# Designs tried in a protein design chat: VHH binders against Low-salt glycan biosynthesis nucleotidyltransferase Agl11 (agl11). Part 9

Target 1, 357 residues: Low-salt glycan biosynthesis nucleotidyltransferase Agl11 (agl11), of Haloferax volcanii (d4gu70)
Amino acid sequence: MKGVLLSGGTGSRLRPITHTGPKQLVPVANKPVLEYAVEDLKEAGITEIGVILGHKGREEIQNLLGDGSDYGVEITYIVQGNPLGLAHAAGCAKDFVGDDDFVMYLGDNILKEGVVDLVESFESGDFGAGIALQEVENPQQFGIADVDDQGNVTQLIEKPDEPPTNLALIGMYVFSPAVFDAIEQLEPSWRGELEITDAIQSLLEDGYAIDSHVVEGWWKDTGKPEDILEANQLVLEDKSLKKRGTVSDDATVDGRIELAESATIEDGAVVRGPVSIADGAVIKSGTYVGPYTSVGPNSTLEGVHIENSVVIGESSINTSGRIVDSLLGKGANIGSADDFLPEGRRLVVGENSQLKL

## First folded at step 1 (VHH)

Design f7 (framework vhh_ozoralizumab_d1)
Fold by ESMFold2-Fast, scan of step 1:
Structure f7 (fold): chain B 357 residues (1-357), chain A 118 residues (1-118)
Amino acid sequence: as target 1 above (357 residues)
Amino acid sequence: EVQLVESGGGLVQPGGSLRLSCAASGFTFSKYWMYWVRQAPGKGLEWVSEISTSGSSTKYPDSVKGRFTISRDNAKNTLYLQMNSLRPEDTAVYYCAKLRYGYPSDYRGQGTLVTVSS
């Protein structure tokens, strides 16, 4: 079984928010979202992975993942031209996949359970596809599956007015090579895209059995900035956190913290977990780092009170203000006005920053 | 030992056509996706076209879609780019490329110059 990881120019999701950075590389608990997907695939025994690249972020993604050897996998990069939908992205992997079954994983998704159970469920029978499902409160907004008592899919409906179930399709699939013939027969949807749900429906109508797996635990589509902070909370709450770096004698550290080997918490700093502090980060005197905060590599915090926030890295934050529920992009430089002037913030923040000041 | 040798460039008038060729050696050509990339004077590298191992899938950016056609002959280890309706902004050095770590410039050849002017 191979893996196909979608890392840009996929989904063609219509959003009111347009950001130019690759969302798949935004860190959750100081680890890029895309790395979780690679680790999930390897955990399921998948060591040959095709990574689908869009027009943007190609160099950054390739610099992160390399040839895959650091993860114990072999990565092949596949370029998607125009983003014409998830089925179009899957179709780009045809030559890479050959005659093998494959897992398709959307690289901006993060999943507590991983894909071992999804893969094992698919391999337990003779299926054309397997789909991951999550119970949702708003099924009218998703692709919805109806399933029989054995867990076989009986129908798929996109954004139904009368949903037959509350089981929504999420960003993980298993396909047999039969999916490529289904994709070649597709016409664009009402959105002008080749839809993966249409490809699966085509398989079902052609007589293939379609497996379903209801995912246990949390799942997040991290393509939206607001979901990144929630994913950060969930990962930090579950993660095993180790102190490897330096904590000064007059620093106050309460609760669970991850402190990387070259990270430092200095005298007069206060840190209350769960918190992750990456290599090269320095938490200086007068700083409070509160729960669900991730401080990325080579970042220096001084005087600031920060909670429930992600500092992506390479940042300098020297301000007496309070920062909460914030996503601070790479290379953020946040300072204070002079002591003798009316208080204000001078901000130079990175491309993917989200602030609530 | 990967070697890529481009040819077929030259001076052409706007609206004209050119066919570029790339002779590949030192690897199993039929097992790799192939690319055309270009570099206009004073600009960075721009992806122009890609083709799957079998030739069944091709992709183009909007700037050349409908005007350029990529093709391959696996028996001859040769990649082609048919360029029609050429415009002055198509003036560039064109490179045949094989990916290393997914970046088209990693295994590009020496290039062939295409100049579109009257």
Scores: ipSAE 0.000, ipTM 0.135, lowest interface PAE 17.8, mean pLDDT 82

Design f8 (framework vhh_5c3l_4)
Fold by ESMFold2-Fast, scan of step 1:
Structure f8 (fold): chain B 357 residues (1-357), chain A 120 residues (1-120)
Amino acid sequence: as target 1 above (357 residues)
Amino acid sequence: QVQLQESGGGLVQPGGSLRLSCAASGFTFSRYYMSWVRQAPGKGLEVVSDISGSGSYTTYADSVKGRFTISRDNAKNTLYLQMNSLKPEDTAVYYCATPKYYGSWSFDYRGPGTQVTVSS
């Protein structure tokens, strides 16, 4: 079995965060989202992985993953130029996959339990595809599965006006090579995309059985800032956190914290977990770092009170204000305006920014 | 039916300029990557430049960087290539094409081409 990891597509809902980097590299608990997917595939015994790249962030993704050896896998890069839907992206992997079954994993998704159970379930029978499902409150926004009384898939519809169930397809699939013939037969949907749900429905109509797995743990599509913050909370709550860096004698540290080897909490700083602080980060005097906050590498915080936030990295924050529920992009520079007249904040705000002042 | 039709080629002196156009029809132009590719006499195809559907992402071959500019007008379904400081080595048939993926030498659609000759 091979893996196919999708790391293309636009990050428009995360702009301006995706302005300087791909959405799949946005960190959750100071680890790029894409790394969780690679680790999940490796855990399921999948060591040959094709990574589907879009036009944005190719160098950054390749710099992170390399040849895959650091993760115990072998990575092949496949370029998708035209973003014509998930089925089109899967089709780009045909030559890589050959005659093998494969897991398709969306690289902007994060899943507590990984894909071991999904893969084992698929391998236990004769299936054309296996799909991961979760109950959602807004089924019109997702691909939806209709299932019989025993949980067998009977129908799949992309973004239905009248959804038959609340069971949404999440970003993990298992396919036999028969899916490539299904994809070649597809016409674009009303959205103008080749839909993966239409490919699976085609397999069902051709007589293939479709396995389903309802995930027990949490799942997040990291497409919106709110989703990143929620994923950050969930990972930090669950993760084993180790303190390896330096904590000054007059610093106050309470609760669970992850402190990287070269990170420092200085005198007069207060940190209340669960919190992750990455290599090169310095938490200076007068700073409060509260629960569910991740401070990315080479970031310096002084005077600020920050909670439930992600500081991506390479940032300097020296202000007396309170920052809550925020996603701060790479290289953020937030300074004090204490000596400026008239008093106020000078802001340059990009598309899709969210600010509460 | 998909159609791509190039225009604007011709004979030009070294150091001169030409602007190539490609009129597209039969598909949703704004959703496709578009490429300019060329074939010089006795050589294989070379991808000269690519542009994303929105026009926000462009790339260029090292041989043309700083001299050529790719652009598109999605309202007119037209792709352009502005060629400046032309060299004899730029002599080729230039094709407008939709690649299967960025940088691909495999194309879903390709126009008939327009001849560019850079000579004294």
Scores: ipSAE 0.000, ipTM 0.137, lowest interface PAE 16.1, mean pLDDT 83

Design f9 (framework vhh_7aqx_2)
Fold by ESMFold2-Fast, scan of step 1:
Structure f9 (fold): chain B 357 residues (1-357), chain A 126 residues (1-126)
Amino acid sequence: as target 1 above (357 residues)
Amino acid sequence: QVQLQESGGGLVQAGGSLRLSCTTSGRTFSTYAFSWFRQAPGEEREFVGAISGKGGSTDYADSVKGRFTISRDNAKNTFYLQMNSLKTEDTAVYYCAAHRPFYSGSYYRPDEYDYWGQGTQVTVSS
């Protein structure tokens, strides 16, 4: 079995966070989203992975993943031109996959439980495809599956006006190579895209059985800032405590905290977990870092009260006041605008960053 | 991999009908989407109509909608443009064009197509 990891797409709903880097590299608990997908595939025994690259961020993704050896996998890069739908992206992997079954994983999705059970379910029978499902409150926004009592898929509908169930397709699939013939016969949807749900429906019409697996743990796509913040909370809640860096004697640290080896919490700082602080980060005097906050590498915080936020990295925040529920892009510089009363603030953050000052 | 050849052009009187054919060669006819474009003297090449791969979804320019019909015959590796109620403004060289499999971009843009026929002249007299 091979893996096909989709890392394309413009990330427009995350701009300007995605202006300087690809959406798949946005960190959750100080680890790029894309790394979770690679780790999930490796856990399922999948060691040959094709990474589908979009137009933007190819160098950054290749710099992160390399040849895959750091993850115990072998990575082949496949360039997709303009994104013409998920089925189009899958079709680009045909030569890489050959005659093997493959897992298709959307690289901006995160799963608590990974894909081991999805793969085992698919391999337990003779299926053309296996699909991962999650019950959702807003089924009109997703591809939706109808299933029989045995868990076999009976129909799929993309963004239905009247959803037959609340079971949404999430960003993980298993395919037999029969999917490539299905994709080749597809017609563009109303969006002008080749839809993966249409490919799976074509397999059903050709007489293939389609397996379904309802995932037990949480799932998040990371398409919006709010989704990234929620994924950050979920990962940090489950994360193991790992304190390797330096905590000064007059710092206050309460709760679960991840502190990287070269990170420092200085005198007069207060940190309340669950929190992750990455290598090279410095939490200076007067700073409060509260629950569900990730401070990315080489970032310096002084005087600020921050919680439930993601600081991506390479950032300097030297200002008073409170930041909450925020996603701060790489290289953010937040300081006081004036040294006169009243104290001003100069913010240089992206259009899709959220600040509650 | 795909070669396209138009036929069926000629001179026709306003109000008349004409059927253009585009014969393809190659192994992928049933999976390709096909379109017709036209170019009047001194004008740019413009979209006329499209037919998707297997299945037969169609799209037409507003200027020809209701008058022209695009269809395909997979057994003959041929697709057609049936032109009814012809107007003098329909005078142009008509080109057939094909998308590669897996292409789902804009049907309206000539630069999105990899394969083109040589063109066939349609002249509508008053």
Scores: ipSAE 0.000, ipTM 0.137, lowest interface PAE 15.0, mean pLDDT 82

Design g1 (framework vhh_7d4b_2)
Fold by ESMFold2-Fast, scan of step 1:
Structure g1 (fold): chain B 357 residues (1-357), chain A 120 residues (1-120)
Amino acid sequence: as target 1 above (357 residues)
Amino acid sequence: QVQLVESGGGVVQPGRSLRLSCAASGFTFSSYAMGWYRQAPGKQRELVASISGSGGSTNYADSVKGRFTISRDNSKNTMYLQMNSLKPEDTAVYYCAALSFWGSYGMDYWGQGTQVTVSS
């Protein structure tokens, strides 16, 4: 079985974070999102992986993953020019996949369970495809599956007004090579895209059985800043956290903390887990780092009170302000604007203005 | 913040022309396929025309092929729909959409819509 990892798209909802880098490399618990997908595939015994690249971030993604040897896999890069839908992206892997079954994994998704059980379920029978499902509270926003008593898919509906179930398709699939013939016969949807759900529906109509696997534990699509923050919370809650770096005698450290070998928590700092602090980071006097915060590599924090936030890295934050629920891009420089008294603001406001200061 | 703002709608007699514009902001416009959709009262929303990020590929609904032309100007973050030989059946609210790379599993961005009425 091979793996096909989709690493395209522009990440417009994460701008300006994704302005100069791909969304799949945004870190969760100080680890790029894309690495979680590679590790999940390796855990399922999948060692040959095709990575589908879009227009942006080709060099950054290739620099991160290399030839795959650091992850115990072999990576082949495949360029998708224009983003014409998920089925189009899958179709780009045809020559790489050949006659093998393959797992298709969306590289901006994170999954607690991984794909071992999805793969084993698919291999247990004669299926044209297998789909991963998760119960959701907002089924109108997702592709939804109806399933029979044996777990076989009977119907797929994209963003239904009246969903038959609350079982949403999530970003992991298993396909037989029959999917490529289905994709080649597809016409663009009402949206102008080649839809993966249309390819699966085509397989079902051609008499193929379609397996389903309801995944256990959390799943996140990392499309928005709030999704990154939620994924960060979920990963930090589950992650095994090791404290290897330096903690000064006059620092307060409570709860579960990951502290990288070259990271330092200095005197007068307070850190309350779960927290991850990466190599080269320095938490200086007067700083409070609260739960669900990740401080990326080579970042220096002084005086700030930060909580439920992701500091991507290479950043300097020296302010007495409070930062909550925030995603701070690489190389952020945040300092005190004015520490002299009296302070003031000059405002010119228009009609019907509403302000919070 | 992503914004799509339609303009150019109105009331027009059969056989006349209208040009719709969609001004986009808050994302990398040239990296997104764009489309025009329409919805008439009591009917489902349908794709009218779409255009790739580079502008090199276009797609049209059979009902508008040969009459409508979709185009884009990436330097201005703007997409257009030139509607010629308008028919009463073209009466609908027209929506601008930015189409994500991830298809159904990403999110599309939608404008608020602009009304086009073709009336004798």
Scores: ipSAE 0.000, ipTM 0.160, lowest interface PAE 15.9, mean pLDDT 82

Design g10 (framework vhh_7aqx_2)
Fold by ESMFold2-Fast, scan of step 1:
Structure g10 (fold): chain B 357 residues (1-357), chain A 123 residues (1-123)
Amino acid sequence: as target 1 above (357 residues)
Amino acid sequence: QVQLQESGGGLVQAGGSLRLSCTTSGRTFSSYAFSWFRQAPGEEREFVGAISWSGGSTDYADSVKGRFTISRDNAKNTFYLQMNSLKTEDTAVYYCAAYSGYDLSLPYEYDYWGQGTQVTVSS
């Protein structure tokens, strides 16, 4: 079984954060989202991975993942030309996959349980495809699967007015190589896309059984700032956190924290977990770092009270008052306004931004 | 990356016709599907119509089907909404939007939006 990891897309819904980097590299708990997908595939025993690259962010993704050896995998990079939909992206992997079954993983999705059970479910029978499903409260907004009493897919419906189930399709699939013949026969949808749901429907109509696996635990599509913040909370809640760096004698540290080897919490700082602080970060006197905050590499915080926020990295925050529910882009520079009152602010800030707070 | 600009809005009498244009710049025009949305005062934005990247497929909201036609001109990097038999209920700000499929996340959403153009239909 091989892996096919989709890492195209510009992340326009995350702008300005994604102006200088692909959305799959936005960090959750100080780890790029794409890394979680690679680790999930490795955990499922999948060590040959084809990474589908879009037009933007190719250098950044290749710099992160390299040849895959740091993750215990072998990575082959595949360029998607025109962005013609998920099925088109999958089709680009045909030569890489050959005659093997493969997991297709959307690189901007994050999943607590990984894909071990999805793969085992697929391998338990004779299926043309297997789909991952998650129970949702708002099924009208998702692709929804109807399933029989055996767990086989009977139909897929995109954004149904009257959903037959609450089971939403999420960004993980398993395919037999029969999917490539289905993709080659597809007509573009009304959106101009080769749709992955149309490929699965084609397999079903050709007599293939389609497996369904309801995923246990949380799943997030990291398409919006709110989704990144929620994923950050969920990962920090579950993650094993190690304190390797320097904590000064007059610093206060409560709860679970991850402190990287070259990170420093100085005298007069207060940190309350769950929190992640990356290499080269310095938490200076007068700073409060509260629950569900990630401080990215080479960032310096002084005087600020920050909570439930992601500092991507290379940033300087020297301001009084409170920052809450915020995404601060790479290279953010935030200083103090002279009569700032302690009010919570939600910020999404791009690189080289200048703020007076 | 892509910028969208609407034009052609204005005041028109019920039963009349109006053509909206959306001119695009930035990314490759031919890689996008395009849609029109509208928002009446105090209401949410609603879908009006869409045209595929090839121009071979169109889709319309039931409320405008048979009255409105969407088309594209790849040479001008422009797409259009021809509105016929206008009703007072068609009064809204009309927005053009582009979807590239370049954002591979689920659920799918439109990548880029114009600023909007006002259409007022008088009785």
Scores: ipSAE 0.000, ipTM 0.183, lowest interface PAE 15.2, mean pLDDT 82

Design g2 (framework vhh_ozoralizumab_d1)
Fold by ESMFold2-Fast, scan of step 1:
Structure g2 (fold): chain B 357 residues (1-357), chain A 119 residues (1-119)
Amino acid sequence: as target 1 above (357 residues)
Amino acid sequence: EVQLVESGGGLVQPGGSLRLSCAASGFTFSDYAMYWVRQAPGKGLEWVSEISSSGSTIKYPDSVKGRFTISRDNAKNTLYLQMNSLRPEDTAVYYCAKPFLSGYYFDYRGQGTLVTVSS
């Protein structure tokens, strides 16, 4: 079985975070979201992976993943060109996939259980496709599947006013090569895109059985800042955290903490887990790093009280203020407030920014 | 503003024929797939036919396949449904529908046109 990772899309809802970088590389617990997808595929025994590249972030994604050898996989890069929908992106992988079944994984999604059970469910029968489902409290906001007593899909409905079930489609699929014939027959939807749900419906109408797997544990679509923060909490709660770096004698560290080999917690700093601190990060005197915070590589924090936040990296934060529930983009520079009247903070923020100060 | 206006319904005897029309305005008709859906008295909504934006892909449920023919005229912004060999169970209000997203969801429907099949 092969893997196909979709890493396109603009990530406009994460701006300004995604203004200068791709959404799939936004870190959760100091690991890019896309890297979790590669690891999930590897865990399921999938070692040949095609990565579908959009227009944005091609160099950054290729620099992260390389040839795949660091992950124990082999990566082939495929350029989508014009972004004409998820089915179009899948269709671009036809030559890479050949006659093999494949897992299609949306690179901005993250799963507790991974895709082992999804793959095993698909392989247990003769299916044209398998879809991953998650029970949700707000089914009107998702694509929803109706299923029979045997777990076979009977219909798919996008954002229904009266949903037949609470089972939402999430960003993981398994396909037989029959999907490529279905994609070739598709007409664009009203929004001008070749829809993956239309390809699955086409398979169903052609007499293929469609498997469903209800995913256990948490799932997150990382499309909004709030989703990134929640994913960060969920990963840090479950992840095995190791202290490899330097903790000074007069630093206070309690709880579960990941401290990378070249990271340093200096005298007068307080860190309370669960927390992740990446390579090259320095937590200086007067800093409090509280639960569910990740401090990205080469970042320096001094005097700040920060919790439930993601510092993406390459950042300098030297302020006596409190920061909470925040996403701080790569290269953020936050200094002390003015000591003159009127007191205030000078902000230069990008489009779609959300700040609570 | 999106508007869909159906016409052509009426009373017809079993075995008869009717041709429904839908005049579309307020959007680029030639860019969208279009649907006919119906609602019989006391029943839920049932899809009747689907046609792609170009007219190259057409689908029907078994209940009308071979009897109904969907077509479109993109130059006139008009959708048609030719109904032949009508049966009493075809009695319903027929709606012209524009899909939202993949066509599984309809966000625009016209006022409908009543088709009654009886002696």
Scores: ipSAE 0.000, ipTM 0.108, lowest interface PAE 17.6, mean pLDDT 82

Design g3 (framework vhh_5c3l_4)
Fold by ESMFold2-Fast, scan of step 1:
Structure g3 (fold): chain B 357 residues (1-357), chain A 118 residues (1-118)
Amino acid sequence: as target 1 above (357 residues)
Amino acid sequence: QVQLQESGGGLVQPGGSLRLSCAASGFTFSSYGMSWVRQAPGKGLEVVSDISYSGSSTTYADSVKGRFTISRDNAKNTLYLQMNSLKPEDTAVYYCARDFWSGYYTYRGPGTQVTVSS
């Protein structure tokens, strides 16, 4: 079985964060989202991975993943060109996949369970495709799968008024190579895109059985700032955290922390986990770093009280007061106001940060 | 808390025009692509139009191309749909939606009814 990892899309819903890089490289617990997908595929025994690249961030993605050897996998890069839908992206992998079954994984999704059980479920029978599902409280707002007593998909329903189940489709699929014939027969949707749900419906109409797997544990897409913060919290809660860096004698550290080898917590700083502090980061005197905060590489924090936030990296934050529920983009520079400005904070955060202060 | 509130629907005669508005709050509106989606009686959801976060890219359903125009005002956190040359087939509840993709979304407003009838 091969893997096909989708790394296209401009990340417009995360701008200005995605102005300087692709959405798949936004970090959760100081690790790019895309790395979690690679690790999930490897855990399922999938070591040959095709990465579908869009227009934005091709060099950055290739620099991160390389040939895949650092992850114990072999990566082939495939350029989609114009983004003409998920089925179009999958179709670009036809030559890479050949006659093998493959997992298709959206590279901006993160999943507690991984894809081991999804793959094993698919391999347990003779299926044209397998889909991942999650129970939701608001099924009228999602695509919903109806399933029989054996777990086979009987229909996919778009935003039903009377949903037959509360099982929403999420960004992980398993396909047999029959999907390529289905894709080649697709006409563009009204949006001008080749839709993956249309390919699955085509398989159903051609008599293929479609497997379903209800995912256990948390799942997040990272298309929105609030989803990144929630994913950060969920990962930090579950992750094994190691303290390798320097904690000064008069610093206070409570709870679980990940402190990278070249990171420093200085005298007079207070850190309360779970938190992650990356290489080159310096937490200076007067700083409080509270639960569910990740401080990215080469960042310096001084005087600030910060909680439930993501500092992406290369940032300087030297200001008093509290920052909470925030996503600070690469290269943010946040300082204190001077005497000739209105009372409060003077913020110069570049074009790649979002603040709610 | 994400909130979307549509307005501007109503009864209109065939050939008439309506302008729908959607007031957004609880998130950074300028960072998100937005969609107008509709549901006619007895039918599924149809994406009418989509607009990128900046307004530089728009798409339209074939059924409304040339008649409808989507736009946004990021300073006012407001999404618009200008509907011209309305047809009875345009009768539907119209929803403002965020995170709509491949027929699915995570957030929508309560909807506004548009009825095109003589």
Scores: ipSAE 0.000, ipTM 0.119, lowest interface PAE 18.2, mean pLDDT 82

Design g4 (framework vhh_8pnl_2)
Fold by ESMFold2-Fast, scan of step 1:
Structure g4 (fold): chain B 357 residues (1-357), chain A 119 residues (1-119)
Amino acid sequence: as target 1 above (357 residues)
Amino acid sequence: QGQLVESGGGLVQPGGSLRLSCADAGFTFSNYAMAWYRQAPGKERELVARITSGGSTNYADFVKGRFTISRDNAKSTLYLQMNSLKPEDTAMYYCAAIYDILTGYYDYWGQGTRVTVSA
């Protein structure tokens, strides 16, 4: 069984965070989203992975993943031309996959329990495809599956006006090579795309059985800043956090903390977990780092009170302000108020005024 | 960021025609797939037609043969030619742009233009 990992798309909904980098490399708990997908595939016994590259971020993704040896896998890079839909992206992997079954994984998705159960379910029978599903509150916005009592797919509808169930297709699939014949026969959908749901529907119409697996743990699509922050909370809550760096004698550290080997928490700093602090980061005097915050590499924080936020890295934050629920891009430079101005306020007030300052 | 502005809506008799336009002044139009959606009072928003950055077009079954979507990248403008209009076509019409099709979510939406087909 091979893996096909989709890393296309520029992440325009995360701009300006993704203006200079691909969305799949945005960190969750100081680890790029894409790495979670590679690790999930490896855990399921998949060691040959084709990475589908989009128009932008190719060098950054290749620099992160290399030949795959650091992850115990072998990576082949495949370029998708124009982004013409999810089935089109899958079709680009035909030569890489050959006659093998494969897992298709969207690289901007993150999943607590990985794909072991999805793969084992697929391998337990004679299926043309297997799909991962999760119950959602807004089924009109997703591809939706109807399933029988045995978990076999009976119907798929893309963005239905009247959804038959609340079971949404999430970013993980297993396919037999029969899917490539289905893809080659597809016409663009009413949305102008080659839809993966249309390819699966074609397999059903050709007599293939389609397996389903309802995901038992949390799943996140990391398309919006809010999704990144939620994924960060979920990963930090579940992750085993290790403290390897330096904590000064007059620093206060409470709760679970990941502290990288070259990271430092200095005298007069307060850190309350769950928190992740990456290599080269320095938490200086007067700084409060609160729960569900990740501080990326080579970042320096001084005086700031920050909570439930992601600092991507290479950043300098020196301000007495409070930052909460925020996603701060690479190279952020946030300073204190302009110190050439005299301290205080300019007030021009009417008669009988009362002020509380 | 980007702004989408629709125009061309109005009141028309059944069987009549209208041409909607959607102009952009704030983003690289040619890199985006573009769509027309509509929403009638008390109903969900539904896709009418879509055109990819490469020019491929798709239509909802309820408008096939009657509506034509097109784009002019030099003018950063999207069009919807509506023929043989029916009372059930009465709705607010919105244009929308999507860059990353793998997300399935549109990046930009217009404010809408009203189309009323009066019996």
Scores: ipSAE 0.000, ipTM 0.135, lowest interface PAE 18.3, mean pLDDT 82

